# Designs tried in a protein design chat: VHH binders against FAS-associated factor 2 (Faf2). Part 12

Target 1, 346 residues: FAS-associated factor 2 (Faf2), of Rattus norvegicus (Rat) (q5bk32)
Amino acid sequence: MLPFRFTYYTILDIFRFALRFIRPDPRSRVTDPVGDIVSFMHSFEEKYGRAHPVFYQGTYSQALSDAKRELRFLLVYLHGDDHQDSDEFCRNALCAPEVISLINSRMLFWACSTNKPEGYRVSQALRENTYPFLAMIMLKDRRMTVVGRLEGLIQPDDLINQLTFIMDANQTYLVSERLEREERNQTQVLRQQQDEAYLASLRADQEKERKKREERERKRRKEEEVQQQKLAEERRRQNLQEEKERKLECLPPEPSPDDPDSVKIIFKLPNDSRVERRFHFSQSLTVIHDFLFSLKESPEKFQIEANFPRRVLPCVPSEEWPNPPTLQEAGLSHTEVLFVQDLTDE

## First folded at step 22 (VHH)

Design l1 (from i4 with L109I)
Fold by ESMFold2, look of step 22:
Structure l1 (fold): chain B 346 residues (1-346), chain A 123 residues (1-123)
Amino acid sequence: as target 1 above (346 residues)
Amino acid sequence: QWQLVESGGGLVQAGGSLRLSCTASGFTFSDYYMGWYRQTAGNEREWVAFITDSGSTTYADSVKGRFTISRDNAKNTVYLQMNSLKPEDTAVYYCAADYEEYTDLGEWIMDYWGQGTPVTVSS
């Protein structure tokens, strides 16, 4: 109902069609461009002999790439198989010893017949007018450029002069490109070094923060461990105190002073205090240990000794005395003095 | 040391879209021409798209209207937006860079190449 038509093209888009990189699709039978070069080389040697300039063994694209990378002149020869001057040029000029020496020493040399698909493709790019055809190509002002063209039959002395003239006129551009390329490489190295230094500084800052975090965590763990040890010791002390109270509650009653089986024992504690208590002759020596253990002032570990003779009484089950004897079986008198030895050390 | 690292490849259904990225380091990205190429098994690398240092673009006829090349000089990255993908687009895609021009020689030859990222378009 409401038709608005927009053109999708701008002026820039239109000029992009003129500037785009166009590359035709290869034909199904044009699949061996290196083979075209090798075939030409063999045909050349059959017709003109083995004394010739060294052929570049590769495609036109590879030759251009190598010339750019190595900053060398590239001489391109397009051979017209059916042209009347081709045989004379190859035999008399191209294969002349002085021409061979010049080409081999100063440039890359790529050659192909225009009857071969690769040679024809190069012919379409270079647009030669006649044969024999030579083009000199080099890197100039950021562009791979044809800097000289030689078309038509030429004698060997004239060929040498023309190729030398082209190279001499353009040699300073290659020197300039070499220097500019080195400057770009140095700039890239400096930027990489600066980037590496920045990353190293950042890594060092991250490592410093990691170490600080680890120290905080280590300190926190140490503080927690110390606190847990303190709590464990407090619980141990509490448990000990509760056990002392339990033993006190479980003690047998003290016998009457008039009980004929009563034994009065005076205990000398490690702090030089003394405690008296009556026991019954029928009671196990464990009652003595339990009584002393129940006292607030008693050591955590102790043993009980009698004198005259000096001996340790078996008041706690041991290997020697699995069942501690009674006071009667231990030979205690109606009145006895016993000594408490502190064993609390380890 | 210069590097070109492609990413964004993978498996996609016909008619779908995929965006390839190529991040550059070790050279002044804004001064370089950038391109995308692709290669199927048993074939030479085929040019796909090209973008100049000034941002002008060109495309192979087989991808015209479907693919878009762009660059972000602040991120040192060139992109290839691939829309309306076809099984024929299945290939390993390579990012490439070059400082020099070949305009009058019928070729564009790139000196810096990435490792490639595979793209598979299923039917």
Scores: ipSAE 0.291, ipTM 0.675, lowest interface PAE 2.8, mean pLDDT 84
Fold by OpenDDE, fold request of step 23:
Structure l1 (fold): chain B 346 residues (1-346), chain A 123 residues (1-123)
Amino acid sequence: as target 1 above (346 residues)
Amino acid sequence: QWQLVESGGGLVQAGGSLRLSCTASGFTFSDYYMGWYRQTAGNEREWVAFITDSGSTTYADSVKGRFTISRDNAKNTVYLQMNSLKPEDTAVYYCAADYEEYTDLGEWIMDYWGQGTPVTVSS
């Protein structure tokens, strides 16, 4: 029985390997790793026939990736073309029906010649001592590592026994890795859900705050509008009062009842109240208007009407009467009843 | 979904310094090995620096003594401080993360890769 060795290598050695690609060896640069693998497969079939384990259809890196992802054993075969035992091994052991069955059923199988750049690269990493060379690789304790190495000529039965032993010894670790992976995935899913929930909550809160702000602003604006309206109205009233007072102050003195040139006017206001005042015939109708305007009970806008004949007195400057006529010119008599019509609603 | 986002790349003069950052999301950052890689046009991606979950660091010979990789688990961020930059350091730099360790296999199949950040060092 060929002794198989379990070796654990340091991460540093892997990185050192990566730097070894500067070798002048034509095999040192892998330009077409897939081509190398395919070429080897063809060569293998030409030499040993088509009855062989299923070759992994990809690069060494891809094989490792799939082995990791699928939590499977990866059997790596490095073929030494010039080694005396390679042919015998391939013909008698590797292509034995029982070996084929075992490999195909329980592991991925990657193989390449060390004469090919891809195979050479892998050889530099795995550091085989002799041929044939087999390495079993798996994920164990969070580490992709070689868990078994078989070097040298081996018979079919021994090969089966050795491979089976390696797999059986490490099967529990694969199960453990599967469990851990599942747990990790579950944790990730939970975190994602939590994050999503948090974001959703945050958005909801932001929206709520936005709406509250908008509502506050709306209320504030409405209140401001109401206040402005009130102030405006107050100002209007004050102005009106001031204007009334001004008009009152500017009124000519009331003529004496004994003044032959005076007119007694009785104003009937819209509220049915009566106000009497005397005016001079020579005074403009504007004076009458001003008098009425100055009264607290008078409408803001009004016209003065005479009943006989019925007419509106032009008391305010207009296009027709830029200068309102005098009371005399307006045809008023010594005693007149004038009607004040409220135009405020017009 | 997991994400690695590199930042800090740009144009720098020879002899200058640059600090790259990579922020991770969607996985437990503290449990992962982190690495920086770089790639130039027409060439293969090369390993630059590596930091384990425990904080152990490893550097490519080409950057040893000039570059420093570090991590802040609280920020889910890995950094690459690049000093004494050379024109030869011009490349797209990639952040990568891996949960598993690779031992003496000649390859490290990283689980997650960033989109890369370009670094240009002018003469």
Scores: ipSAE 0.553, ipTM 0.831, lowest interface PAE 0.6, mean pLDDT 89
Fold by OpenDDE, fold request of step 23:
Structure l1 (fold): chain B 346 residues (1-346), chain A 123 residues (1-123)
Amino acid sequence: as target 1 above (346 residues)
Amino acid sequence: QWQLVESGGGLVQAGGSLRLSCTASGFTFSDYYMGWYRQTAGNEREWVAFITDSGSTTYADSVKGRFTISRDNAKNTVYLQMNSLKPEDTAVYYCAADYEEYTDLGEWIMDYWGQGTPVTVSS
């Protein structure tokens, strides 16, 4: 019966191969790998019952990832739905209590039918020759590797012995990988700490430099402000001086002492100094104001006051007096003493 | 905490060039294998290029001769120089890091993934 079975499977394989060229195998596209696994699990339980190894609830890729991450053995079972030995294996070996206990305690277990797209994909990668197919996978020497393959019908005791043998033979490598990972983790933690410390230092330095720059800028601005104020004050003084000079240049000539129409005015300044000058009666009070203004010792703002009677002379145009009166109109005598009041601080 | 940050993506005309960068932090970069992947909407992520810790490079057939992967360990950065870009190269590109070597198990499980950078090649 062996030759017929072999021939049948070979022909079927050839036929499947030929069909692949004509019609892409619908299993070639995995659209719902999780659905494939769940479907298989359901079918399995319907046929063989619920007493079975714990099926990994995820894709083949996820199973590999977890096996890698957790440094565990991964047992991969590929189920051949059409193979004559599949049912016997599942009922008698895979679902044996001792086998279940072994698998659940020592390894992850991923299973799928090769009739499902996900299972088919995995079969293309692992390239099983016959069914049932089991592969043991683990991380070894920085590589996920198949460390054992079991193909064909196997009895429960033999299955336990083979799986145990594979695991025991590779246990030292697993321990080694754990140690290496731990060392790597320790190194990584140290490096991270160093990097964090460095970054913190760098930030601190940057902040210090920023503050220094801000301080420098603040000082510079203050200096500039002071300089601007000085310049402004200088300009103000210069303008004032120019105005004084202009007023001086515009003053009428001083009348002669022999001029009968002249008024001798003695000005008492706020600094107790006295200045005297002659003016014409016909001249506006603005002229005496301009004269005083043109004096270096005169305040910037002032008013002129007469004592008899006491009054402030309207020497500057105002709303009340748009045209200041003449000396004559103001009632000044041939000789007059006027008082200059400083209004600069008002 | 580990981090991979991609940069350099954008819009480019067909026949143009683009250089992607991925900067790594939080792990010993020099010890890791680095790879570039790309993904289009509705499709699975596909492998593009890989560079080992020793600098050996491997490319997908679709990009061979056009793309170049390189790494600078001093900068913790992996690069993907993309030349002669085609509209078919339009995708989100992801960098990935793996401590373990690639195996023939039909899957390559990367340890770390970036957030991705989009590349659009206009016709």
Scores: ipSAE 0.453, ipTM 0.795, lowest interface PAE 1.3, mean pLDDT 89
Fold by ESMFold2, fold request of step 23:
Structure l1 (fold): chain B 346 residues (1-346), chain A 123 residues (1-123)
Amino acid sequence: as target 1 above (346 residues)
Amino acid sequence: QWQLVESGGGLVQAGGSLRLSCTASGFTFSDYYMGWYRQTAGNEREWVAFITDSGSTTYADSVKGRFTISRDNAKNTVYLQMNSLKPEDTAVYYCAADYEEYTDLGEWIMDYWGQGTPVTVSS
């Protein structure tokens, strides 16, 4: 099968083809940024010894973030491995005891070779003109900012003076940022406290009103219950009075004293009174109960007793006497004394 | 305590549209700069869009004219309206916030990040 091709090479195409053999700079792609920093630290100690400023062990981005969060100066050193002044600077300035003391006490220190991918990307961002290169970075007006650049060989005393000058000139900005952070924190805390206090006060007021309503309703219900009890007692008393009047109206007439079937009964009531009435022998004992019930002075509940033998007369229908007997059937004499026993409390 | 929660991701055809949302809590949203970033597997996170506390917007060249960032301070929410989507837009999209910025240093790091919402553009 013949491949399908429409290719024609111009002079520009030949030039583009030649450019394809130029390999990309291997530093342009960062693969192991922490490894780049650690590799530099190792190389530094091999060349210049262990007496050096404390290196920040992390990426450039991490160092920037830590400097921002802690409100500290960040010193960035970009090492030019092939520059003629790099060895002298590292050995005589950076490793000088007074420089080490200054850097360790007052700032974070991040360093990398520009031959490593991480150092190269920082070089592209900071765009140094020559080596050795130092940049001082700090938070200024809400922005991480380069506030000083030192380029070229510098003696240790001059390095101390320049770093101190940069820090002294910019310390006021760090103080301002610290105060603004505290103000924001306090405003947020106060707003939260005020919101919580308002909600707590609202809940307390609602609970107070709920309790007040419950107490008013309980009091009202108790007052209604007392009044209903009083009205019920009045109704019961009135009903009793009406029953007494009805029984009085329904009583059979008192028999004549001349009637041979007449029974004269003397009732001894629980109060001091005695009441006499004649009954007919043919009448039910219920007539006796109805008569006594109709009396205003009688108890609300009572029973009727005869003595010798002591017995309760069945004057009201009961389980034992569904149909109370007549006076004759109960064996009453033509003259009887009966006792009324008060049962109202039983 | 603070939180950024993205939503609105999913599968969409090339040329389609999608709207991402990010809801914030635990900080004063109106004071913070907000941004959207995206990341494909095995690659570094790429800045997409940025909006200041005052509402000024900035976009990466790859999305200018197609994406719109906006914010609703009453809802503590930032949005990314993505139109005319391409397969190259396929990524996990992250919401980010910071009170301070790194613009002068060429860095795109932010202090606060969401969990990400995946977006797939097919065809």
Scores: ipSAE 0.301, ipTM 0.698, lowest interface PAE 3.2, mean pLDDT 84

Design l1 (from i4 with L109I)
Fold by ESMFold2, fold request of step 23:
Parts: sequence; structure tokens; C-alpha cells
Structure l1 (fold): chain B 346 residues (1-346), chain A 123 residues (1-123)
Amino acid sequence: as target 1 above (346 residues)
Amino acid sequence: QWQLVESGGGLVQAGGSLRLSCTASGFTFSDYYMGWYRQTAGNEREWVAFITDSGSTTYADSVKGRFTISRDNAKNTVYLQMNSLKPEDTAVYYCAADYEEYTDLGEWIMDYWGQGTPVTVSS
């Protein structure tokens, strides 16, 4: 992963910015930081040879980012091109085989000339007093900071001793930070697992409540349908009773037994009971139906039949008999027995 | 998995105001240092504002007095209130987070970044 390039401003940076307008340094604007480092590496190899510590190939910001991410020491070398001790340090100390081995094995190594814009900006941050200059940077107690500074000419054996001392004094902080990072990662994984379990439980609870609402609504609808059916059935029965009462009130009077046009009819009902009544020969057969319909015990739907000859009497208007005949027109005798057949199930 | 999600960007007239929000998840938000950065096409990302875990704030000179960074640890959210907006403020704005501090190195490198939210300030 490549480190992001960014800058920040502090109160100190504001002061440095103001001084640029008094006597601007052309190095203050970094336009090609990678180019500055590549240029230094080329110049270094031309002057001192190819046997040297491995240079970090990137910007100062990238080196800091990698040191923090990988929990490694970062050694920063600022080269003073014009300083009398720079050549001796590079040839005799920095390029010594034992120094190369130490730097390559235990740290990241970033180097630049302070004559280049990238090196100059690092110089403004680290504020070296003389050359050669080395700074050791690491993550210590959650803080990226300088933990050692070496300034001035130093022999290779002393350089090894000083770098080793700085690293040994600070190595336990890197171990501690590695453990803390693992703890934070484990805590975040556990929190994510808890959140996922909570959402799953919440989802299950919501589904359970939705099913309860659906069942309650289904039960309510079923109860309403049953209640409406009961009310409709009761209304139908009341309507039937009112119709029976109306027919009873509208019946013509029973003729006298002495009337020569009187017809005595004995009705055999489906429940094996019998009812008798006198009618007039001039009356419509509908009077017979209305009489039977007005009885409390009569079926809701019925037909009336005679024997000898056996026939169904047209007592109700139908498509075949729009106007039912009179008792006389139907051929009834002065005494008749008629049978009431229950049609309610048809 | 950690995540930073910016919202609140859009088009606004010069002199207007806009509030950006950044909601964090996957880490203990109250422990982290938060910042806002912005980037125009063809340019490097520019630091805008920074807020510590304790609530201390700092601002880039270009936005000082106009922008306010704040945080709500209960909502895992950092805000950037942008007032008196100028066309030069037009950029994609990024939320960033970092756990570690930097001392006297001339750099502060943020490890976690959002996807960005575009802000356009028209004249």
C-alpha cells in the first residue's frame, strides 16, 4: 500500500511560513519529492560506490508511514553536501560492511541531501545542528517520535554501538505496541460479532411479532365473518316470521259449514300432523298456499299435492302457471285431503 | 471491518454554508484522532481540520475562522461546519482517522480514509 502524501499546519508551521516571505528559500516548495531522493541516491553511488545501506525508495512521508505500519525503526540521514565531514562519514562509516549489515537487517533507511527540497523540509522538521546528521524514529507509546539523534562525525564501531544502544533501549516499546494492536483488533472483531448477533436476534423478534399480528388479524376476520353470518341468519328467520304473520292477517274468513260452495280440506303435513280448514270454491289456490305458509310448523318451501287423481296443485305463481286457478277450476271436491311435501332442501 | 462514510456534500452558492458528516464504524471511535482533508483534480490532498480524542481542534490557515470541526462520540460522527464558502473550497472532502500521534516530525499521517464527498461552491 502506498502512503498518502499530505501536510499539516501547526502554530510552529505558521511561524515558518511567515519567515519565507522575508527571505524565501527556493527549497521551500517540494514539487518532486521522489525525484529528490532518486537524485541523491544516484549522486551517492557516483561518489561513494554501490556498496551502501539499502535506501528507502520513497518520500519521507512514505517512510514514516511504513515504519509506523510495520513497527520498525526508521533511520533518517540528512546529507550536508558542503560540510567537511560528509565525505569521510559516507565512505568510512555509512558504507562500512558492518554498518551496512546492521542498517539493512534492523531498520528502514531514508536519506536525502538538505540541498534538495525534500531533504530541506525534513531538515526544517528535525532541526539538525551539524552534519553528518542521523535521527532514529519509531512508534513509542502510541507516538511517532525521534528516539535518538547522532550529530557530527562518528567512526563505524561507535556508530554501530550508538544505533544498537538506541534500538535496544526502545525495542520493548515496539513489542508492546504490537500486542496493543492485536488487542484492539480482537476487541473490534468481538464487537462486530456481537452487533451481528444482535441484529439477527432483532430480526427474529420482529418476524415473530409480525406473525402474531397476522394471526390476530386472521382470527378477528374469521370472528367477524361468523358474527355476520349469525346476524344474517337471524334476520332471515325474523323476515320469514313477519311474512307468515302478514299472510295470516290477509287470509279470507273461513266460510260457514252451511255454505253450499264451502270446501273442507284436511292437510297432511310433513311432520305427520294434520290441519283442517274450510275454503270457498271461488277462491284462488294461492289462498291454500298462504294458509299453510302462515302456520308456525310449516316448511319454508313446500308443494301441495292431491290424490285421486294424484297431482301437484299449482298454488304458487310459476313460469308455467302465472295465475293459479280457483278451487273450482282445479276440480276439488267438497271434501279433500291434500298432502304437503317439504321442498326446503331442494 | 472499519469504515468511514462521509455525507452532506453538494452544490452551494458562494458565501453559503454546508455541514459535512462522517460516521465511523468498526473501531472505538472515541479513541481516534479525526481529520478532514480535501482534494481538487490534479492536486495533492490538502489538510483542512483536525480534532483530537479529547476534543482539541486545529485548522489550516485557508479555512481558519470559517470552518469548525466537531465530534459526537455517542453517534460515532465527526462534523465539518463550513461557513462563508468560497469557490476555492470546491473539492472532494475526505474524512480521516488515526490512532497514533506524531511529535516534531513535520508530518501527521492518517491511516484510515473515507471515500470522499464532493462539494461544489458556485459563484
Scores: ipSAE 0.487, ipTM 0.794, lowest interface PAE 1.6, mean pLDDT 84
Fold by OpenDDE, fold request of step 23:
Structure l1 (fold): chain B 346 residues (1-346), chain A 123 residues (1-123)
Amino acid sequence: as target 1 above (346 residues)
Amino acid sequence: QWQLVESGGGLVQAGGSLRLSCTASGFTFSDYYMGWYRQTAGNEREWVAFITDSGSTTYADSVKGRFTISRDNAKNTVYLQMNSLKPEDTAVYYCAADYEEYTDLGEWIMDYWGQGTPVTVSS
């Protein structure tokens, strides 16, 4: 009868293998891992009561993550629903008060049925041989590692002893990992601070340079403005001089003292100097203005005044006098004293 | 604060190439293993490529021969050169950093994750 059982099991295994190819195990797709965990928890409580180790409220991945982050032991329980020893284990060992206390105090506890997709997935990873299955996982030497496996029915006292032994044996590694992590963190903080300081320094330097540039530019602009003003003033002076010279060149010749139609004019300048010149009665007042203008000592802008009667002579074309009168028309006598008033500052 | 910032994602035609970059800050980049993951809507995030602190590379079978992961420690940047892109490569690609080594526990828990960069490969 032995050969038939072996053949049956092999055929069944082959069939199961073949069926796996035809119908993927529905457990192969984890669609709701949280739901799987919650479902298992409810089922567990219904069967065995509420007095149990605190189930990790999350996926296997989350449990691993937290165990890693917190540098804690993670106890993973895979429940075989169809295995004969599962109920006894859960009732007598897992839910024993001392076991509950140990687990809750010293490790994270994640559990799931292998009939659930999440549990099945974990089962495929951990590759349990029998049930009940317990694996202790921790971070060791930069790796999350199974540091202990407990498979098969186990009594409460023995479970406590085994778990305690595993934890004690690996406690030094946890301490080491904690120290390493702390050192790493400290180093990171220091580096960050250094980087920040460097950046701050760089910014400060850049700002300083910017300000210097701005200042230089400002100074340059000011200098340019001053130079331009000087040049402009020089040009103005040159132009003025040229104009004076032009006026001088265009002046009619001075009449003879014997000319009966001539007027001797004495000009009193603002600087108290006196200049005299003769003009013809027929000449426009513009001529006397041009004469005065051509003098180096004359102001840039001026008016000519007569004292008897006191009047400003219209020597420059204006809206009122587009054509300045002649000396005769202006009522000048053969000898006149005229006063030049400086209007440059007006 | 640590940060991973992905860039280089976009639209590409099938058969085309794309280069993703991930710049890290806030941790010692050279000490970390770097990886690329991708995720499509409604699916779990899948591993694409991994590069160790020493520069050893590993690739998922689906991208082997087409994708190349590299790192520049001086720039704190990891790259994913993607060649011969297929519509099936369309996903959000995530950069990840891990100080610990990968173990065969069915899960790889990364320490840091980027926000992701979308890659769309058109047929």
Scores: ipSAE 0.454, ipTM 0.796, lowest interface PAE 1.3, mean pLDDT 89

